# VHH binders against MCM-like protein MJ0961: the designs that were tried, part 8

Target 1, 362 residues: MCM-like protein MJ0961, of Methanocaldococcus jannaschii (q58371r317to678)
Amino acid sequence: RNEELIETLNELGRKKNIIDILSNYLISQIKGYELVKKAIFLQQIKGAFKFLPDGTPLRRDSHILLITDPGIGKSTMLRRIARLFPQNAYASVTTATGGGLTAIVTREATEIGDGWVVKPGVFVRANEGTACIDELTVDKNVMKYILEAMESQTIHVNKGGINVKLPARCAVLAACNPKRGRFDRNLTVIEQIDIPAPLLSRFDLIFPLMDKPNRKSDEEIAEHILNTHIETATKDYKILGAIDIDGITVDEKLLKYYIIYARSCAYIEENQDLYLGEFDETKLIMPYLTDKAKKMIKKYYLEMRKLGEGDNPIPITARQLEAIIRIAEMHAKARLSDKVEDVDAEVAISIIDDCLKQVAYD

## First folded at step 2 (VHH)

Design r53 (framework vhh_rezetamig_d1)
Fold by ESMFold2-Fast, scan of step 2:
Structure r53 (fold): chain B 362 residues (1-362), chain A 128 residues (1-128)
Amino acid sequence: as target 1 above (362 residues)
Amino acid sequence: QLQLQESGPGLVKPSETLSLTCTVSGGSISSGGYYWGWIRQPPGKGLEWIGHIYYSGSTYYNPSLENRVTISVDTSKNQFSLKLSSVTAADTAVYYCARSGDTYEFWTGDYSEAFDYRGQGTLVTVSS
């Protein structure tokens, strides 16, 4: 089984357009938005697992923000990703508390008698997975907890005689509406984003999804959203239909195995069940930047810096360079490569460029 | 299946402006990370880099040609164009449009490894 599975996954990784095909299959409930689907798929693959000399893990996750007109299907995308793996989690800021996102300390009965117990919040539960945060802008006070979790990648608890540091190394897939509920096409995108600069700068990819008035497309999107709510209310979870890729039948389970394998998780060989919490770092494939990929990324970064001189709404900094590197590493991993080549840099630059040209003006 | 195709007149009179267009299919010029440019090969000579453009409009020209050359991009049509003014018989060459990820290779004169996609080329003769 395992050997045959690995052979099948390796064969899939060699198929032309495999990343485009699998990313569309991952979020098949929504029509279009192929670039957004690709970015979300790559986010599930994660970047290279890297450490500072002192042993501190570097951020390998890319954070994605969807700023959408109503009816686009942002909640459908978030709920789909939240259901993908046990480590993934969904929260709406309308119902979330600071403790519900981070951790709560309560008094409960324990094996050693009554005592204080830590209850993990969304970010801790989403460790090594994806935290899907809906309605990001609805409560400004909750944003502070989100920013803190994204910055530290850990949650500190020092209450009730408990002093622990909980890991919260997760990707954030967040969604919100523009300031006035809908985009005004006569205003810049950045003027319509109601998010403080420190939090906004944590997102590697910002996708403004504007509704182009088309009654047929709007009705189709609405139908998908309504059907998703019906299924959720009845607990009628529909397993994705299988697709055929050059004679290989890909179903939900094989898609999940491919994502885990692409993360370079050697555990899949020994554990047939999906477990993403603990990796053997010595078995992970860490893709490295080739000289051609380095040159390509550097050239693009310098061109963006040149365009970003003067009155640009978002300054181009080392954070954008790090974002391009992470996405290029994700793409290399997604095609099962140990090298970040020019093709990976090209895709990463294309994704970043499409986001930046919506935000940075000449 | 990225393809580049040159179009324009095969014959230009001395002192006139040579105008060529490159149509890109199977990919988008608006995608970042690449420069879009022109190279030429005069009969019996090596390749000569003319210039290239980033989709944003940033241009880089061969210093030997910079006073005569203009490269422009039309992202809505997925095309980019070359205008070379005041042509002479020395401008007779096969003109290629090309995509490149590294502008430095164009500058150093090693053009054969600089472009990953190139059009089939179009012969432009400068003659009365």
Scores: ipSAE 0.000, ipTM 0.126, lowest interface PAE 22.4, mean pLDDT 76

Design r65 (framework vhh_rezetamig_d1)
Fold by ESMFold2-Fast, scan of step 2:
Structure r65 (fold): chain B 362 residues (1-362), chain A 124 residues (1-124)
Amino acid sequence: as target 1 above (362 residues)
Amino acid sequence: QLQLQESGPGLVKPSETLSLTCTVSGGSISSSDYYWGWIRQPPGKGLEWIGHIYYSGSTYYNPSLENRVTISVDTSKNQFSLKLSSVTAADTAVYYCARDWGLSYEDYYYMDVRGQGTLVTVSS
């Protein structure tokens, strides 16, 4: 119904480097980490709907793990994504309980009297969105609830006479520190990840974010602290929330509309009834793999399996193939295409290859 | 190059059988690398997988629909078809035919090519 908005979104999708520009704008509070920002942006676009032969829905979401040195800004990234849409949610494992992440059944007073009440946790509230889980490794007893939500995409409640399955089909953006609080550059990345293999294997992308070896001088640190105090003492109003892309002003509202549109209407066709209503994720156009993209993905997967026949701490399995396909579909959707072309496969392979080389390849 | 095209009546009466055909052009349906299937999207709802078929005739159906669904393949015409019996208003949807790419049907199917979709309305 908003044909002017749709025209603007279609025009944005045709701009050069649009995915890189929008992903940097999405997380503009953090300098650098362009590949990580792109992966997180693509995670918000979501993959295509897919089903097993028995009708079981497959995971359409890519799960991302950030394992970082202190001070990198992982919490800032997670909170930015958690605040992006109402269906997104944030939790820190330092304060969260298993029930707070999944669901709690309590006996509470209501206007109709006392009764058993189901209070949905983070994963249920994040259904069809992103659950941002901070400080993942601080409590290992909580990890089993996270694994259950990621594996089943449902939360089963069987307590207080209540027996229900609650949907929890969400992307997980998780963050933690290495096993000893910071990376030891003399050890492999994988041996510093304090996460059980069943849970670790659910993450499509694992990004080790290490602090730069060149530290600021004492003078530069002191000046930064002083400047921060000066800036926080002022009540200056600055309009810095918008960017210009070849004559189109993009603010946070337009960014959000672009993401919703890319999720729902990856195939851009002006005469479709789909564009006459509200943005509706149930009316998704499913992107499909072109023959060239399929051959490129298959070739890379077979090459990685051949390299992985050595002593590899992370086995190369069909899960990596599935992850590449999901990310390629997300990239095609992000550029508003219903076809996964060679450019989409190249980007997906690049992202997966970077992660695998850091954690599974020497 | 490869194209899939749905064809069949856009209006079906309640209790009758919905029949759709998918014509494949630019490639052969007689390929050991692919399954050929049907998915649908009812108004205001998500995508629902109906089933798929291998060129040998082996079929796999959504358990919720298995008693009403028949998918068949005609390799000589490079076509495959869907029959859904005893339709109700709940079967009103856009129906898509698609090619499934996967290493094994046990590992997951991936729709790598689909048709443009055809609206089927179930109404008296």
Scores: ipSAE 0.000, ipTM 0.174, lowest interface PAE 18.8, mean pLDDT 76

Design s05 (framework vhh_7sr4_2)
Fold by ESMFold2-Fast, scan of step 2:
Structure s05 (fold): chain B 362 residues (1-362), chain A 118 residues (1-118)
Amino acid sequence: as target 1 above (362 residues)
Amino acid sequence: EVKLVESGGGLVQPGGSLRLSCAASGFTFSDYAMGWYRQTPGKQRDLVADITSGGSTKYGDSVKGRFTISRDNTKNTVYLQMNSLKPEDTAVYYCAAEYLGWDEYDYWGQGTQVTVSS
């Protein structure tokens, strides 16, 4: 039933630079920041579905932290992602409570009498989507609820005779300012991140974004942006906000379908709906790591472990290895591949390496 | 391949002067901000001085009035003129090509030792 749409999505996925083009289109409101846009796009694609022998799902989501000087547009990026899908949610820690993020159990009068009612919070509402958490560091007491949700992927309610576990398998896209509101060049980046180590370690990617003039030429920036707008000689761009990629008109709707399709690795059963949550995820074909990709990831991880044997501010652990694997899987899925190959490992390593150099090796 | 090669370090007596040079290759030098940083064993790396592509300079508080940073875009070289040297200036000095936009890596030299001792 989705045959024509699926054919279009498959054709789109084979276009050159499709991941870079679509990631720029996803967050077109902000100029530059290509690597951050790419990471956020890959976060929406999600890693491979995996289960332990007892049926427990493994984390497929990568968590991203943006720590920025004022004016960079972090809130604009978060609100854009929160509006992308119904499963996505936005919260500011400035107004959020622990119960508002997780779940509230309250006693309410009903037509049949008084009863306990569970009201799902942001993480439960963001299940299978992205929870966009703004102003992360404004209230340290709220951070503990965020850490608990990220660790368990479930919200456990055991109050008023109610004993349930609510799924909260979501990506976290969080943003904050440095400890003193703006970056101080005389201090290391890590010293300026006012987040406890247990919570900070849950973020696969940490992007420090400083308000210093871009040293790249305006011409290079303009050329890059223009190169994302592929034109055909006969195509009419009548749809506002749409781009054309080799005769395929990509609007907001097609972008969303591409992301949904890529999440499934382009391998869904006949007659399944492409809308999120309306297919059996356990039946999807997920990309697997090739031997060469495994060797590349392992080599990089061991090299980083060796560098981290000194008194480094961020310890290199198995969590970094898992982060690289997730991002490599996301990249393979984003190009509609059933294999995680050299190119996917190289991109994942590049993104992780950039983050580590900016945060840990300042 | 990007290379930053420092030179001009060495041993000098208190009150003396040294001029550090950093020769850059493998990137468009004139588009980058250039900086000098120093590190003492067991301490964090500190900004000594930087200079933007347009020539604007910034100095660390401990070196203001004593050190001068300059650049020669024709020679792809950044300089640090160090006057009135003190024992506290003893450190490894690193040249950096700076882009604080994360879509480009900062480039670093291997460092050059400056020792101020009688």
Scores: ipSAE 0.000, ipTM 0.098, lowest interface PAE 23.0, mean pLDDT 77

Design s25 (framework vhh_7sr4_2)
Fold by ESMFold2-Fast, scan of step 2:
Structure s25 (fold): chain B 362 residues (1-362), chain A 120 residues (1-120)
Amino acid sequence: as target 1 above (362 residues)
Amino acid sequence: EVKLVESGGGLVQPGGSLRLSCAASGSIFSIYDMGWYRQTPGKQRDLVADITSGGSTKYGDSVKGRFTISRDNTKNTVYLQMNSLKPEDTAVYYCAAHDYYEFGSEYDYWGQGTQVTVSS
């Protein structure tokens, strides 16, 4: 039926460095930050779909925090991901309300008379996708709603005779600036993060992105802005040009199909709708940990526990172990494997290790 | 990047039929949602029919029941079968490949267009 598409996606998954190539293509508007791009790409692939014995879904999403100096392009990265799929959503805390992030219950006139109406907020609309939360630290009162949504993976509505829990099982890609707007190179990273420990601990990956001021680069940027003062239409995103991967032309549409296919190979094979929503979970590809991968992850976790003994700003707990497992599963899925092998564990460890050393120890 | 070439347009009498074809190249055809739009001089393009990559179809109210859209993924071609043609169907017909990438966007890739004239 769609044999050409499936064959092409399987061939792409076998290409060397496919994850590095596709992650750079996904966020090609920003130069550099290859590790950050890879982490964000893997976040879109999501981990294995697992359930507790009572039917409750386990968290398969990794939450990412970008704490950046101004001008790095954090908003560009967030808007790019928010517009990737209909399930993804963008909100800036500068304009968002608690209800706008969660849900609003309002009494409105309807065609059949007055009634209570539930208006889903950002987290509910981002269910099974990614919620991109910009300017995270600008309003401390809003942070409590974000923390609650991340902890519960549901939004509870109990107003006007309505008593319902709305699913909000989404990845969170959040961005903010340091406490004083820019990083101070004389202070530790952690003391410049204006986020309470309970919320900070929900992020699997924290990337401090520091700008090293370069007078020439700043002058080039300023000159470009001054010379290109042209009215833009309405869109704040761009369609990517096509790239060639060993004779395969990959455009924006094929990239999106690859991501959906990597989340669930069986879903596309059934010629179903390509958006998240109704699909048969029994047909999902569930990567399992190989013994070699388990040994590598366990060894790293125990080493980090020893290094983290005593007082440190981010305690090394079971959460970090779970984060490594999720990212390793995402990497295996991203290369279309049903096995988490040593290469997947190695990549996951590398990403986590880089984040922990920048934030927890340096 | 998708390149689209339309064919099958022409002059036909009221009540007649035409079959438009749109051949696609430059990317994997089967992954694109495809559609037919029409435009008369000085007016906006109107949706005639669309077909998703999965085969679901939608029609404009003025053509529902008279036109049928279909696709052949082995030939990289989308078709529009037009029956019971009326003078008001006279327009340039455009083939489009829809990229759902742009949230709320219309079709992103367009053919050159093919003229359909219904006149006696």
Scores: ipSAE 0.000, ipTM 0.306, lowest interface PAE 12.9, mean pLDDT 78

Design s33 (framework vhh_7sr4_2)
Fold by ESMFold2-Fast, scan of step 2:
Structure s33 (fold): chain B 362 residues (1-362), chain A 121 residues (1-121)
Amino acid sequence: as target 1 above (362 residues)
Amino acid sequence: EVKLVESGGGLVQPGGSLRLSCAASGFTFSSYAMGWYRQTPGKQRDLVADIYSGGSTKYGDSVKGRFTISRDNTKNTVYLQMNSLKPEDTAVYYCAAQSEYLPWDEDYDYWGQGTQVTVSS
């Protein structure tokens, strides 16, 4: 079987700084933004399966919003993630329609005569993956479809004699510019986000990325581009784009296997290329919160809740608690652990705390 | 109130070792990149070593293989282990913190007061 591959993945998970190394490899074409890359990597890992007492599944996916100055490379990041798996999808709101994002029903000539045809939109095609939504704020009429898809996680089609529910359980990685196209450093971040509160509240993580002209950063970017060209020219018969981690050669395919494995051990994807073995629910990585992690998360949430009382641009609710737990579980899964320990809680709290303080508290 | 407090500097002979420590307070340490920079009189500050929130590291070319940067997030402390010290390593060493969330905002770039390292016979 794939026992040798599984051994390699387990060995890789034991390597020092594996999450940071793999997250940087995932989006290597952009220099810097290590925390953003880590968040996007963890988003691909997904949270644990959870259900309400009535059997309703809870959201496993963390939604990420990048609000950036022009030129940061938001579109490059989104397209990289969209190309990662066949079930990921990219759309720009500049060209997307409501039906293009959800589903359309049209009458077309078929080989057996005229019939009604359902064409899945971006959210349906991104089921079990990531929907990358670029230029989120350019058309406010489209935002209602995005919000509805994120809320319901199903697209209901009832037209032309077709009555079907299409699953749309996906992570959303969205990007936009500030209200005036570029950040004004004399204004708060929240004043510059042109997104209604109901939609904004669906995002677990909001990253404001400003363009800081920096000669050192520009030189590092230039060196990365030059080194990539030099490495390509000199690699000869070597695997392009691979990295070495303590004697293990990690290429695109091994990175994809690691992500699938971290989502669940021996999980079968619809794409046979990513098959690790037969699906076995007893081998799923379902991280449980240790008492220390529970205490740490609860303490932070209650403190955040108290500080957030009153008129706040982002309401502090059970959604923030769920977001912290999701990210902590993603981090534990990313290191191939079935235990959410204090280190996982610390990382999740740190990411959420910085995001909330930057956006909600000036 | 943000503070970075360096310690461990001093006088050492060529070939000796020193361990610098930087104790941080007043910010979310675990989400910050931490680094060591050095400055000699009449020159600009140079990168010695950086360590990112996830633990990945970057070193200045002159110190690779001799110096090791590490961090302890439970103690909010970053360390610089300096081995095989040379007279050229004589400088004031500064601890630095940079927000990985706000890398473009210099109000979230923090600097210590510096600690003197002198390598001489």
Scores: ipSAE 0.000, ipTM 0.172, lowest interface PAE 19.1, mean pLDDT 77

Design s42 (framework vhh_7sr4_2)
Fold by ESMFold2-Fast, scan of step 2:
Structure s42 (fold): chain B 362 residues (1-362), chain A 122 residues (1-122)
Amino acid sequence: as target 1 above (362 residues)
Amino acid sequence: EVKLVESGGGLVQPGGSLRLSCAASGFTFDDYAMGWYRQTPGKQRDLVADISSGGSTKYGDSVKGRFTISRDNTKNTVYLQMNSLKPEDTAVYYCAKDQYSEFLGWDAFDIWGQGTQVTVSS
């Protein structure tokens, strides 16, 4: 543990609007979409550890779906997150196989003879990280594996003399286009989402992102050209430039340290290298719901349930309540708090409410 | 100098064929997905076909089985082969670059060509 680094991280956590600043910095290559960036940042922080009486861990990961018009930058967001940590992984469903998503069992010659080898797929490789799933499509052969990974957070392999359960406790950040490749303003958002209800219901947050038909500005074109010239100057491109937060210089490395520190499931080694080592419960930030936060979340959930009893195409269930709680916990952790306060509940409610209004209010 | 230049449009009879070409310059072509979109006056742009950097293709329902998208990374060009053309295919066809670049990682907006007119009429 580096004392100076930890002191700096704690100081950052006390800065005003730190979550908004860091979430915008995480995906600085995309202009706008501040709520989407915040949701993705919070997804990296993960919720609180919780266990069933039998010792089974409850899902602390929130799953996010981006359904976008071409040109919004969904692939840029997914690739940025996939590059964030070694634990993160990227795949396109259109080119992926079931084994490529889960695990491949092959017979390979080794120095000790022929043997069966398990090669981890995307969900297993993304264990304790984020699986970035691009071009999410309705394919029955692939859907079952995605559902299993998202719900149970394990992958069962029973092939080639191997019978194992592989952990896939990962957040899913998925992206796709509408049914016809782009949104039609004459149709509701819901009828343009070509994802089956069982899969759609597993996403805590669904962001329909529509582009506005406008001419690209001269400023944006100039910035694009200048950035291209800067990047072609070196082979080792730096995705993020440094920013200043009240006298603290934050670069990509410090951002990564902050995220891992807030997650409380990784350690900073004596030489300042990051790793996802063994969980240390004495260092865990495990936020609990305060009475004020509980009342706010309960009130919103009951209002949503009451609206759902009318003419509402989206069923409101315990899943939405759990989603709000997870996001509120993520926000509290992101500000390095052991309490989920009213501010955390307000942010979680605003994110969920924005998603529901974009899908339901057409 | 980021630019997409379409060519190959024109007038064709129903049942005929056309091949559109899009020459790209000013960016690393191999890193981006490329697409063809079409627009009729007063309507939104509609996806015709898309091709990933790895060569995977996707088509709009109305053109599937009739149109083929392909790319030549050595020439920085994407193509759209249009067969069995119908009057309903009459539109301005636009070449587009995906906003994503694995190398660049900074692109937050798409690049569109100027468009090329395709008219299917006797």
Scores: ipSAE 0.000, ipTM 0.107, lowest interface PAE 21.5, mean pLDDT 75

Design s46 (framework vhh_7sr4_2)
Fold by ESMFold2-Fast, scan of step 2:
Structure s46 (fold): chain B 362 residues (1-362), chain A 123 residues (1-123)
Amino acid sequence: as target 1 above (362 residues)
Amino acid sequence: EVKLVESGGGLVQPGGSLRLSCAASGFTFSSYAMGWYRQTPGKQRDLVADITSGGSTKYGDSVKGRFTISRDNTKNTVYLQMNSLKPEDTAVYYCAAESGYYSDWLDEDYDYWGQGTQVTVSS
């Protein structure tokens, strides 16, 4: 059935608007926020595996920050992603400790003696997956551990006679509220983000999600939630929550297989665990930048560098260029292509441009 | 915006002393490890000294016993006191900030770098 499954996945990848359709299905419980859903979906696909000549891996993960008014459903989005794969993890900074995020070394008594034990934290458990960090700004002391994990991609433990480096190469999907609990429409977005510049600069994408009360929009959201509950109550129990894409029935299981396949193109068996660390990297989709895509990305980067001359809250550096490349690679992989083409560059640029205009400009 | 601004460089005679200062802004200084590196044209940067957020220090073999690194968290400043200067100490000196609680001190890369200050030991 592996052959049948692979052909179905390849057929899905050829469908028009497949990325928009699947990203909306991934977080179907929340109406709207299509660009945010697309970014989160692409984050799960991850960028291309790249290595320096000495074998050092380059970062393929994109980090996303959601800064939202209360009631938007940020926690629902984070919990949905955390439950998507075994390698994903959820933590709320409200209850998390530095050791709980990174690693704890403790002495455990046994009947025959004492030993030191390493307990892996959220970032280590999320290795090769996504760490969903809720309430990011409620404790600034904990924020330092998050920054260090994101920067090093490893957790170094040197305590109790133990000296080890633990891999923590994961995407971060973080969420928080503005400084005063909700957005003030009379202030710039950046001055309402209670995050130090070093940590803020690690996020490729920053989405300010403002709650503008609108009875019509609220009615549409309520109707969407009610319709979702009604659909799950149908007698078609075998395919509950499924969607149809040009004659292909896509349920949660097929969505998960599509993401794994797009991520790696490794052989999948129906009875294999969806363990993201167990794949053959020689079979990965290795999207390369076409000349047209390179020119589009370079042109946009140089234009943004010119606009960023002077006092700008988010400096346009090589990190922004790398972010655009990662997102373009994710988009190419998501449509099952080994080439990053102009369409992929255009989508990546549009996502980055939208974020920069909302956060760095009026 | 993160900024590291070095000062105190200049021309000094062999056997003389200089004190370099690095004023930091735009990040939580007290949480970062701070370091001094130096570079001569055509060579890689080498470690002069570093100091952790907790005050633990490390020195390059060539400067051990002659240079002292210190920090003042109330002023967001790191200092390098250089004594018994030699012609071989002539280099551009760079201030660096590294997010350091779980950092690997074997890695010489820092997250933020200053623009550098020239130290010339010559008559």
Scores: ipSAE 0.000, ipTM 0.094, lowest interface PAE 23.4, mean pLDDT 76

Design s50 (framework vhh_7sr4_2)
Fold by ESMFold2-Fast, scan of step 2:
Structure s50 (fold): chain B 362 residues (1-362), chain A 124 residues (1-124)
Amino acid sequence: as target 1 above (362 residues)
Amino acid sequence: EVKLVESGGGLVQPGGSLRLSCAASGFTFSDYYMGWYRQTPGKQRDLVADITSGGSTKYGDSVKGRFTISRDNTKNTVYLQMNSLKPEDTAVYYCATGSDEFYELLSQYEFDYWGQGTQVTVSS
């Protein structure tokens, strides 16, 4: 283990606004959308490994849906995240099949005779990472495979003498356009999302990204797209330049190390020996919710649940409570803390509240 | 005002039985999670048994097969039937309640209200 690197990562975690700085750096190719970038960054950090008293594992991954007007750059965001780590994957529903998303079993001639071959799909390849699913709503026949993968976190293959369960415990970052291709401001956001309620309810965060009629913003977006196209076409195109954070040079490599370090909780003293030796995720010490954080999250949840469904187009359920807890854990990990404190709960609540307000316009 | 009142504790010989009761008032009992916890001097409170609003039950490893938790929503009462009692079961037993959502979602118990406790002593 490189002690110099670990010291640098710990120092970065103590810097003011480190989460905002790193999340903007992660998706620097897109101008604006700071809250969306923060949510996607936190998604890469992942929640805590937790079990109920009976041994039932809790889902630690947060799922994000981007529903955007054309030209916002959703595909650019998804491809950036898909390229971040080898375990991340990208698929477009426009070209994807059910088997391509889950797993395919075919009979092929081999040198040892006829054999059945399992070809892992996107969700299996994205295990312990992020599956980036573009154009989610273009083919409703494949949505059932996405829902099943998100629910089970396991792909079961039982064909050709092969009976195996493949892990598919991944975060989903999905994107689509509204039902009519563009948002209609005379309709509620929910009416324009062409996704069945069972699948939609699996997304912790839903971000409606609307193209506003603003001449300067439109010019800036157009120029950014043109500049990105020019830079991508050249042999010298660089996805990320280095930035300076109080004397520390942060490049893409150091950003990736920081995310892995935060994700694994390797900054916690008790975890260091496990990380340097045999890695057993069940023995990692995870950040825990403090009583203050629990009270804040509970208070917000109960206040939102008091609102009638007629006043809120998205009903508040236990899934929203789970989402707040996951995001609070992600934020604590991202600042290299062994405790989920009031500041983490406040950030998680603000992200959820902003998403609900954007969807709840009547 | 939420109140939880435990009863049924006492002294029993090893191999004996006791039934604890917890009478609840001040809230819609049928919508709430109910649980029994125990504490010995100098140790943290441990789960004995719990029951959701829907009737799903969970037990601590040391009491599985010996203790049974049940609820009566008509009487706003939760019960703990303790059979084949051992000296190691000696503790103060606490009744607790909270929202089902917090039980299902939190890795740590989040209880809104606790009773005052009832002493159970198993000795000859």
Scores: ipSAE 0.000, ipTM 0.208, lowest interface PAE 14.6, mean pLDDT 79

